# Designs tried in a protein design chat: VHH binders against q9p7j3. Part 177

Target 1, 174 residues: q9p7j3
Amino acid sequence: MILPLFPETQVHVFVYENVSNCAAIHEQLISQNPIYDYAFLDAATILYKKQVYSAIIRALEDRRDEQMKTKTIHSEVILSLSPKTEISSAFRQFSMTKKSKNIVVVKIDSKLTEEEEFERLDKLVEGNRVEFSDEELQKLIDFKVLKKNYKLDPSTLENPLASILSSIALRGYS
Below, E stands for the ipSAE of ESMFold2; O stands for the ipSAE of OpenDDE; V2 stands for 0.75 times the mean of E and O plus 0.25 times the DockQ between their complexes.

## First folded at step 14 (VHH)

Design cc2 (framework vhh_6qgx_2; at its last fold request DockQ between E and O 0.83; V2 from the best seeds 0.81)
Fold by ESMFold2, fold request of step 18:
Structure cc2 (fold): chain B 174 residues (1-174), chain A 124 residues (1-124)
Amino acid sequence: as target 1 above (174 residues)
Amino acid sequence: QVQLVESGGGLVQAGGSLRLSCAASGRTFKGYAMAWFRRAPGKEREFVATISWRGGSTFYTDSVKGRFTISRDHAKNTVSLQMNSLRPEDTAVYYCAAEPGYAIFNTASEYDYWGQGTRVTVSA
């Protein structure tokens, strides 16, 4: 897909449930295997499509402006989900871990169609692909984790989406 | 009360220029993208331009690209649309809008806050 703000950059987002091999994927990520060059997110932290798209846009904005804080665009997406600048905290809070059950996978700068990218990714992930939709994401979210990661309290729970999205745009500029 | 108030509309000859301004009150819109939409008589609202919170990411509908420039001023809590080389087809009510985070698909349904509009008429 193409996001209007970055019309020359193809992006794909996939959601998998009931993933049985997160530990194996995690080992490949630690080994820096280039076949695994995606952002692997824990779906327990993602409630909205707009949350993921906003993090992608923030990462692309920072790359264009030479403001990236991490080494790859995919690691920058993980950081960009966080309202805070601490890199290690962002990874602990949002990345897939070996204990994850459901994941959201982002590919930026893809030169493949969505179906071609899916065929490549499906060789790596042992789980069931589901639609990238708010309906499916809401089945996979852990609301306690979401509230903790974004510090959602009564003053922000009136419109949690707005609080989450604005914090992604504001990270480092509060 | 939170308000977006557009100003700067009016009657202008084709080929002329006009600058629209949108003042936000009751909120500073930190971390919000701002946009301009327009509605020609008898037609539905269409996207014109958007600008990110930090001002570095902009997008324009094809028909205005190169002629219109969106900008924002955080100190004045305003967003502006500089409209050059105006055409009769640009005649519309222009609306300012705001949404949290980034503009993603540039559809009206994405935007939470709307102004009441300012009328622009471009005469042949």
Scores: ipSAE 0.716, ipTM 0.870, lowest interface PAE 1.1, mean pLDDT 91
Fold by OpenDDE, fold request of step 18:
Structure cc2 (fold): chain B 174 residues (1-174), chain A 124 residues (1-124)
Amino acid sequence: as target 1 above (174 residues)
Amino acid sequence: QVQLVESGGGLVQAGGSLRLSCAASGRTFKGYAMAWFRRAPGKEREFVATISWRGGSTFYTDSVKGRFTISRDHAKNTVSLQMNSLRPEDTAVYYCAAEPGYAIFNTASEYDYWGQGTRVTVSA
């Protein structure tokens, strides 16, 4: 997929449910295995497609403006999901953990088609691919975690998308 | 009481220029993506241009690329559309729109806030 705001950058997003090897994937990420060059997100923290795409765009803007706070574009995506500026906090909030069962996987700067990228990623993830859609994401979300991550209250819960997207966009800005 | 108000529309000859402005009132649109849409007579509303809240990211529909420029003034809480080399097919009511965060799909349904529109007429 090509985002209109960044036409020179190809991105792919995949959703997996019932993943059995998150612990193994996590170990590879810790060891910085280059074949795992993705952003692995806990699906329990993701409610909307726009949430993910907004984080991607925020990360790409940070890179463009030479304002990245993290080492890689994928780590910047993880940071960009968070309303907080602390990198460690963002990772704790949104990154896949060893205990995760459902994940969202983001690839930025892909040189492959979506299908080719999927074939590559499918060798790494032991789970069932589902559609990247609001409908599927809403089946995987943990609302308690979502509320905590974005400090949603009864008033903002009426339109959680707006609150989430604003938080992503305004992170680090007063 | 949140409101977007467009201005700058009018009658112009083909090849001419206009500058549209959209002023926000009732709230700040800090952190909001802004966009311009237009609706020509007998046609559906279509996307024209969008700009991120940071102001460094823009996207245009193909028919206006190289002719239109979208920009933001954060201090004035406004978004503008500089329209050059206008064509009769640019005749439409132009609408300002705002969306929290980023605009991804650039569809009308994606944007939460809308202005009343300003009419642009380009004569042959």
Scores: ipSAE 0.898, ipTM 0.941, lowest interface PAE 0.5, mean pLDDT 96
ESMFold2, look of step 14: ipSAE 0.697; ipTM 0.863
ESMFold2 (binder alone), look of step 14: mean pLDDT 82; pTM 0.845
OpenDDE, look of step 14: ipSAE 0.891; ipTM 0.938
ESMFold2, fold request of step 18: ipSAE 0.675, 0.703; ipTM 0.859, 0.862
ESMFold2 (binder alone), fold request of step 18: mean pLDDT 83, 81, 81; pTM 0.856, 0.839, 0.841
OpenDDE, fold request of step 18: ipSAE 0.893, 0.897; ipTM 0.939, 0.941

Design cc3 (framework vhh_6qgx_2; at its last look DockQ between E and O 0.79; V2 from the best seeds 0.00; counts 0 for: pae E 2.4 > 2)
Fold by OpenDDE, look of step 14:
Structure cc3 (fold): chain B 174 residues (1-174), chain A 124 residues (1-124)
Amino acid sequence: as target 1 above (174 residues)
Amino acid sequence: QVQLVESGGGLVQAGGSLRLSCAASGFTFKGYAMAWFRRAPGKEREFVATISWRGGSTFYTDSVKGRFTISRDHAKNTVSLQMNSLRPEDTAVYYCAAEPGYALFNTASEYDYWGQGTRVTVSA
C-alpha cells in the first residue's frame, strides 16, 4: 500500500499468529541476513493499525530529514514505536523475540505487490497469516505490556490511542 | 477546552488568493497533525490538505494540488492554508482539524478536534 504522506514509498504490513520459528528468525536477524530485511514486531505490543503506520511515518520522516538514529529504515520503525529515545529499550519493548508467538511484519520500500511480498515472506515465517486489522490485533495484544511500554494509567486506558500516538510523535522532542 | 479558530475567509475573485489561518489552543499543538477540510453548498465535507506535526510532510486533494499550500507555525500554534489561483468551485466553508500524532487516511473521522469554519466565496 501507499501512505498519502509518502507516495513514493510502498509499504506492506503482515500479521502472523502461532509462529513456530521465531527463534530461528531471530537468529537470522542477529546475523543480519539480508533476506530478512523486514521489521519484525512482537504482536503483543501492538494494539492499533495506526500505531504501526504512525511508527512507519515517523521513521520515513526521520529518513527524509536525515535524522535516523538507527542503521536501517526497518530498525527505525521499531525505534519509532517507542516513547523512549534509547534504541536498546525500543527493541526490548517492541521487537520480536525468540519467545514471541505472534508477530507483525513490516516491509518498507517494497518493489513487489502485496501478494508477491507475502509469498516471499511466507517462506520465512512458519505461522498463520491473519488480517492486519484492529480487530485481529486486539486478540493478540498483551495489555500489561502495552501499559508498561507507553506508561498508560487509568485515565488513558479508556482511550489509549491518543496517548500512544502522542508518544510516538513526540519521542525525542519533549 | 480544545479550541480551533479559523480566520481569513472572505470574498475573492477567480484567480485571486486567500490565506486562511487556524489558531489552536487547549492542547499540545506540537504533537498534533493538522488538516483543512471544506464543505461546499449542497455537498459533503471533503478533505483538502494535511500536514504532519513536524511540518515536513503534507498531502493535498488532487483538485488543489499546485494551488494550495498548508503550513504550520509551532511558535504561534497556528496552521495556515495559502490558497492561490482560486476557482469558483473552491467556494466553501473551510474547517481546521487536529489529530493526536499522525493522521494517515485523510478521512474526517480520523480527526478529533474541529473549528467552527470560515467561509470562502470565489466569484467568477
Scores: ipSAE 0.886, ipTM 0.938, lowest interface PAE 0.6, mean pLDDT 95
Fold by ESMFold2, look of step 14:
Structure cc3 (fold): chain B 174 residues (1-174), chain A 124 residues (1-124)
Amino acid sequence: as target 1 above (174 residues)
Amino acid sequence: QVQLVESGGGLVQAGGSLRLSCAASGFTFKGYAMAWFRRAPGKEREFVATISWRGGSTFYTDSVKGRFTISRDHAKNTVSLQMNSLRPEDTAVYYCAAEPGYALFNTASEYDYWGQGTRVTVSA
C-alpha cells in the first residue's frame, strides 16, 4: 500500500496470531539476518490500524528530515510507536519478544506486492495470518499494556485513539 | 468542544489571489493534522491540501500544486491556505478539517472535525 504523504514508498502490514516461533524469529533479529528485515511488533500493544500507520509516517518523516535515532527504518517504526524518546524503552514496550504470542509485522520500502511479501513472510512466521483490521487488533490487544505504554486514565480509555495518535506525533516535541 | 471557523472567502478575478484562514479551538492544536477540502457546485468534497502538526510535511492535490500553500500558526491556533493564480475551476466552498496525529489517506471520511466552509468564487 502507499500512504499519500510518501507516495514513492510501498509498505505492507501483516498480523499473525498464535505464533509458535517468536523465540526463533527473535534470535534472527538479534543476529541481524537480512531476511528478517521487518519491524516485528507485539500485537498486545497495538489497538488500531491508525496507530501503526501513524508510527510509519513518523518514521518516514524523520528519515526524510535526517532525524532518525535508530539504525533502520524498521527499528525507527518501533521507536515511533512510543510516547517516550528513549530507544531501549520503546523496544521493551512494543517489540515482539521471545514470549510474544501474536505479532504485527511491518515492511517499509517493499519491492514486492502484498501477496509476494506475504508468501516470503509466511515462510518465516509459524502462525495464522489474520486481517490487519481494527476488529482483529481488538481481539489481540492487552488493555493493561496499552494503558501503561500510553499512560491512559479512565477518561482517555473510553476513546483512546486521539490520545495515542497525538502521543506518537508529539514525541520529543511536548 | 472542537470548533473550526473558516474566513477569507470571496469573489476574485481569474489570476488573482485569496488567503483563507481557519481558527481552531477546543482541542490541543499541536498534535493535529490540518487539511483543506473543497466542494464545487454539484460535486463531492475533494481534498485540497494537508499539513502535519509540525508543519514540515505537506501534501497537495495535483490541480493546486504550485499555486496553493498551506501553513499553520501555533501561536494563533490557525491554519491558512494561500491561493494564487486562481482559476474558475477553483470555485468552491472551502472547508477546514482536523484529525489527531497524522493525516494518513487524505479522504474526507478520515476527518471527524469540520468547519462550516467559506465560499470562493473565481470569475473568468
Scores: ipSAE 0.475, ipTM 0.771, lowest interface PAE 2.4, mean pLDDT 90
ESMFold2 (binder alone), look of step 14: mean pLDDT 83; pTM 0.858

Design cc4 (framework vhh_6qgx_2; at its last look DockQ between E and O 0.86; V2 from the best seeds 0.79)
Fold by ESMFold2, look of step 14:
Structure cc4 (fold): chain B 174 residues (1-174), chain A 124 residues (1-124)
Amino acid sequence: as target 1 above (174 residues)
Amino acid sequence: QVQLVESGGGLVQAGGSLRLSCAASGRTFKGYAMAWFRRAPGKEREFVATISWRGGSTFYTDSVKGRFTISRDHAKNTVSLQMNSLRPEDTAVYYCAAEPGYALFNTADEYDYWGQGTRVTVSA
């Protein structure tokens, strides 16, 4: 898919449930294996498609403006989900861990069709692909984690999307 | 209650310029993208331009690129559309809109807040 703000950049987003090999994937990410050059997010932290798309746009905006704080565009997506500027906290809160069960996987600068990218990714992830949709994400979210990550209170929990999306755009500029 | 109020519409001759302004009240829309849409007589509403919260990411529909400039002023809590080299086909009601985060797909359905519109008429 292509987001109009960045018309020369193809992105793909995949969701997997019941992933059995997060520990192995994590080791490959630590080793900086280029085959694993994706953003691997814990789905327990993601409630909305727009949450992911906004983080992608923020990362691309910061790359264009030479304001990236992390080494790769994919690590920048992980940071961009956070309302705070601290890199280590963002990774702790949003990245897939060795104990994650469900994941959201982002590929930026893809030169492949969605189907081709899926075939590559599916060889790396031992789990079941589900649709990238708000309906599927809602089944995988941990609301306690969401509330804590974005400091949501009862008033914002009735419509948390606006608070979450504005936090992504505001990080470092509030 | 958040309100968006457009101003600056009117009658202008082809080749002329006009500057639209949109004032927000109720809050400053921190972390929101702002946009202009328009609806020409007999047509559906179309996207014109969007600007990110920080002002550095803009996007324009093809028919206005190079002629229109979107800008925003955080101190005044306003967004503006400078329209140059106006053509009769730019005749429309122009609407200001706001969406939290970033504009993703340039569609009206993305935007949560809308103004009532300001009419622009460009005479031949």
Scores: ipSAE 0.648, ipTM 0.843, lowest interface PAE 1.4, mean pLDDT 90
Fold by OpenDDE, look of step 14:
Structure cc4 (fold): chain B 174 residues (1-174), chain A 124 residues (1-124)
Amino acid sequence: as target 1 above (174 residues)
Amino acid sequence: QVQLVESGGGLVQAGGSLRLSCAASGRTFKGYAMAWFRRAPGKEREFVATISWRGGSTFYTDSVKGRFTISRDHAKNTVSLQMNSLRPEDTAVYYCAAEPGYALFNTADEYDYWGQGTRVTVSA
């Protein structure tokens, strides 16, 4: 997929449910295995497609402007999901953990087609691929976690999208 | 109470320039993407340009690339559209729009807030 704001950058997003090897994937990430050069997100923290794409765009802006706070574009995507500037907090809040069951996987700067990238990723993830859609994400979300991550209150819970997206954009800009 | 107000429209000759401005009131649009749309006589509303909140990311419809420039002023809470080398086919009512976060698509449906529009007429 090509985002209009960044036409030279191809991105792919995949959703997996019932993943059995998150712990193994996590270990590979810790070891910085280049084969696992993706952003692995906990699906329990993701409610909207626009949430993910907004984080991607934010990360790409940071890279463009040479203002990345993290080492890689994929880690910057994780950071960009957070309303907080603290990297460790962002990772704790949004990154896949050993205990995760459902995940969203993001690839930036892919040179492969979506199908080709899927084939590659499918060798790494032991789970069921589902459609990357709001409908599917809503089945996987933990609203308690979402509320906590974005400090949603009763006034924003009816339509949390605006609050979430604004907070992503405003990170570090108070 | 949220309001977007466009200004700067008018009559201009082909090859001329105009600068449209959109001012936000009632609330700040911090963290919001801004965009311009236009509706020509007898045609549907179409996307013109968008700019991220940060201000460094822009996207234009093909017909205006190289001629139009979208920008924003955070201090004034405004978004502008510099229109150069205007053509008769640019004649339209131009609308300002706002969307939380980032605009992902070029469709009107993505934008939550709209101005009343300002008329631009380009004579041959």
Scores: ipSAE 0.890, ipTM 0.938, lowest interface PAE 0.5, mean pLDDT 95
ESMFold2 (binder alone), look of step 14: mean pLDDT 82; pTM 0.846

Design cc5 (framework vhh_6qgx_2; at its last look DockQ between E and O 0.88; V2 from the best seeds 0.83)
Fold by OpenDDE, look of step 14:
Structure cc5 (fold): chain B 174 residues (1-174), chain A 124 residues (1-124)
Amino acid sequence: as target 1 above (174 residues)
Amino acid sequence: QVQLVESGGGLVQAGGSLRLSCAASGFTFKGYAMAWFRRAPGKEREFVATISWRGSSTFYTDSVKGRFTISRDHAKNTVSLQMNSLRPEDTAVYYCAAQPGYAIFNTADEYDYWGQGTRVTVSA
């Protein structure tokens, strides 16, 4: 997929439920295995497609503008999900953990088609692929975690999308 | 309340230039993506251009690429559309729109706030 704001960058997003090997994946990430060059997100923290795409756009914008705070574009995507500037906090809030069950996987700068990338990723993730949609994400979200991550209150819960997107956009600027 | 007010429209000859401006008030301008849409006579509203809140990312519909430039001024809470090399087919009412955070696919339904529009007429 191509985002209009970044037409030269191919992006793929996948959602897996009932993943049995998150712990194993996590170990590979810790060891910085290049085969696992993705952003692995905990699906419990993701409510909207636009949330993920916004984080991607923010990360790509920061890369273009030479303002990345992390080492890789994928780590920057994770950071970009957070309203906080602290990298460790962002990872704790949004990255896949050993205990994760459902995950969202993001690939930036892919040279493969979506299907080809899926085939590659499917060898790494032991779970069931589901559609990347608001409907499916809504089934996987932990609202307690979401509320905590974005400090949502009763006034913002009626339209959490606006609050989330604003938080992503304004990180480090307010 | 949120308000977007467009200005700068008018009559211009083909090959001419106009600069549209949109003044925003009633919301935090800094965190909003801004865009321009237009509706030509007898046609549906169509996307023209968008700019991220930071102002470093822009996207244009193909028909205006190289001719139109979208920009924003955070200090003044304004977004502008510089239109050069205007063509009769650019004749339309131009609308300013705002979206919290980022607009992803630039469809009209992604934008929460809209102006009343300013008319641009390009004569042959």
Scores: ipSAE 0.885, ipTM 0.938, lowest interface PAE 0.6, mean pLDDT 96
Fold by ESMFold2, look of step 14:
Structure cc5 (fold): chain B 174 residues (1-174), chain A 124 residues (1-124)
Amino acid sequence: as target 1 above (174 residues)
Amino acid sequence: QVQLVESGGGLVQAGGSLRLSCAASGFTFKGYAMAWFRRAPGKEREFVATISWRGSSTFYTDSVKGRFTISRDHAKNTVSLQMNSLRPEDTAVYYCAAQPGYAIFNTADEYDYWGQGTRVTVSA
């Protein structure tokens, strides 16, 4: 897909449930295996499509403006989900871990169609692909984790989306 | 509480210019993307332009690229649309819209807050 603000950049987002090999994937990420050059997110931290797309846009904006703080565009997406600037905290809070069960996977600068990228990714992930949609994401979210990561107000929780999206946009500016 | 109030509409001849303004109040302008949409007579509302909260990223529908410029002023809590080289096809009611964070798809459903609109008429 192409996001209007970055019309020359092809992006794909995939969601997998019931992933059985997160420990193996995690080992490959630590080893910096280039075949695994994706952002692997814990789906327990993601409630909205807009959450992911906003982090992607923030990462692309920072790359364009030479303001990236991490080594790769995919690691920058992980940082950009966080309301805080600390890289280690962002990875701890949002990255897939060895214990993750469901994941969201982002590819930026893809030269492949969505289906071609899926075929490559599906060889790496042992799990069931589901639609990248708010409906599927809300089945996989851990609301306790979401509230903690974004310091959401539990008394109203009237519009958590607005608070989350503002946090992503304002990181480092508030 | 939240208000977006457009101004600057009017009647101009083709080839002329107008500057639309949108004054925002009742929410924290910092961290919000701003956009202009328009509705031509007999047509559905369409996206015109968007600007990121810092003002560093903009996007325009193809028909206005190079003619329209969106800008914002954080001190005044305003967003503006400079409209040059106007054509009769630009005739529409123009709406200011706001959403938290980044504009992603530039569809009307994406935006939380809307102004009441200002009419622009471009005569042949």
Scores: ipSAE 0.737, ipTM 0.878, lowest interface PAE 1.1, mean pLDDT 92
ESMFold2 (binder alone), look of step 14: mean pLDDT 83; pTM 0.852

Design cc6 (framework vhh_6qgx_2; at its last look DockQ between E and O 0.91; V2 from the best seeds 0.78)
Fold by OpenDDE, look of step 14:
Structure cc6 (fold): chain B 174 residues (1-174), chain A 124 residues (1-124)
Amino acid sequence: as target 1 above (174 residues)
Amino acid sequence: QVQLVESGGGLVQAGGSLRLSCAASGFTFKGYAMAWFRRAPGKEREFVATISWRGSSTFYTDSVKGRFTISRDHAKNTVSLQMNSLRPEDTAVYYCAAQPGYVIFNTASEYDYWGQGTRVTVSA
């Protein structure tokens, strides 16, 4: 997929449920295995497609503007999900853990088609691919975690999307 | 209570220039993406340009690329559309729109707030 704001960058997003090898994937990430050059997100922290795309756009914008805070574009996507500036906090809040069951996987700067990228990723992830949609994401979300991550209160829970997107955009600026 | 007020429209000859401005009030400009849309006579509303909150990311419809420039002023809570080399087909009512965070797709449904519009007429 091509985002209008970044037409030269191909992006792919995949959602997996019932993943059995998150611990193994996590170990590969720790070891910085280049085969695992993706952003692995805990699906329990993601409610909207726009949330993920917003983080991607923020990361790409930061890269373009030479304002990245992390080493890689994929780590920047993880950071960009967070309203906090601390990298460690962002990773704790949004990245896949060894205990994760459902994940969202983001690939930036892909040279492959979506199907080709899926075939590649499918060799790494032992789970069931589901549609990347708000409908599927809302089945996987942990609202307690979401509320904590974005400090949502009763007044913002009626429209959490606006609050989440604003938080992503304003990180480090307010 | 959120209000977007467009200004700068008018009559201009082909090849001329106009600068539209949109003043936002009732909400914090920070964290909002802004956009311009237009509706020509007898046509549906169409996307023209968008700009991210930071102002460093922009996107234009193909027909205005190289001629129009969208910008924003955080201090004044305004977004502007510099329109150069205007053509008769640019004749339309131009609308300002706002959306919290980043806009993913350039459809009208992506924007929560709208202005009343300012009329631009380009004569041949």
Scores: ipSAE 0.821, ipTM 0.907, lowest interface PAE 0.6, mean pLDDT 95
Fold by ESMFold2, look of step 14:
Structure cc6 (fold): chain B 174 residues (1-174), chain A 124 residues (1-124)
Amino acid sequence: as target 1 above (174 residues)
Amino acid sequence: QVQLVESGGGLVQAGGSLRLSCAASGFTFKGYAMAWFRRAPGKEREFVATISWRGSSTFYTDSVKGRFTISRDHAKNTVSLQMNSLRPEDTAVYYCAAQPGYVIFNTASEYDYWGQGTRVTVSA
């Protein structure tokens, strides 16, 4: 996929349900194993495709503008999902953990087709791939977690998309 | 109540210039990406240009790249489209549009708020 604002950057997003090896993947991420250079997100925190794409665009914008706060573009995506500037909070709230069951996986700067990237990723993740779609994401979301992460009030919870997208865009500016 | 009000349209000869303006009110302009779309007679609405909420990222459809410049002014809550080297095929009603966050896709369905449009006619 090519995003309009970054036309030379190839991005792939995958969704897996019923993942049995999140603890093993988590250990590889802590060890900074380059084979695992993806953003691994907890699907319980993701309701919309636009949520993920907005975080990707925010991370790419910050990289271009030399405003990144983390070491990799993939860790910057995790930070960019958060309405807050604190890195450790963003990782705690949005990244895959040892206890995660369903995940969203992002690859930025891919030199591979979607099919090729999937074949590589599928050797790392022990789970069932599902479509990256709002329909599938809404089956995997935890609304209690979503409400907490974005501080959604009852009125905001009725139309959470705009609030979430604004939070991603405004982090550090309000 | 959200309002987007375009101005600056008119009749201009090919090779000429126009500057369109869009005044935004009724929402927090900060945090919204702004875009221009156009609809030529008998055609579908098409994407022209977009600008991120900070003004740091822009994207243009190929047919206007190098000729049109999108900009925004947070103090005035306006977005502008400077249109240079105009061609007869630029003839259209031009619409200002807004969405929270970033432009992910350059399609009309992604935008929450729309102006009523301003007509631009470029004579041969």
Scores: ipSAE 0.648, ipTM 0.837, lowest interface PAE 1.5, mean pLDDT 91
ESMFold2 (binder alone), look of step 14: mean pLDDT 84; pTM 0.857

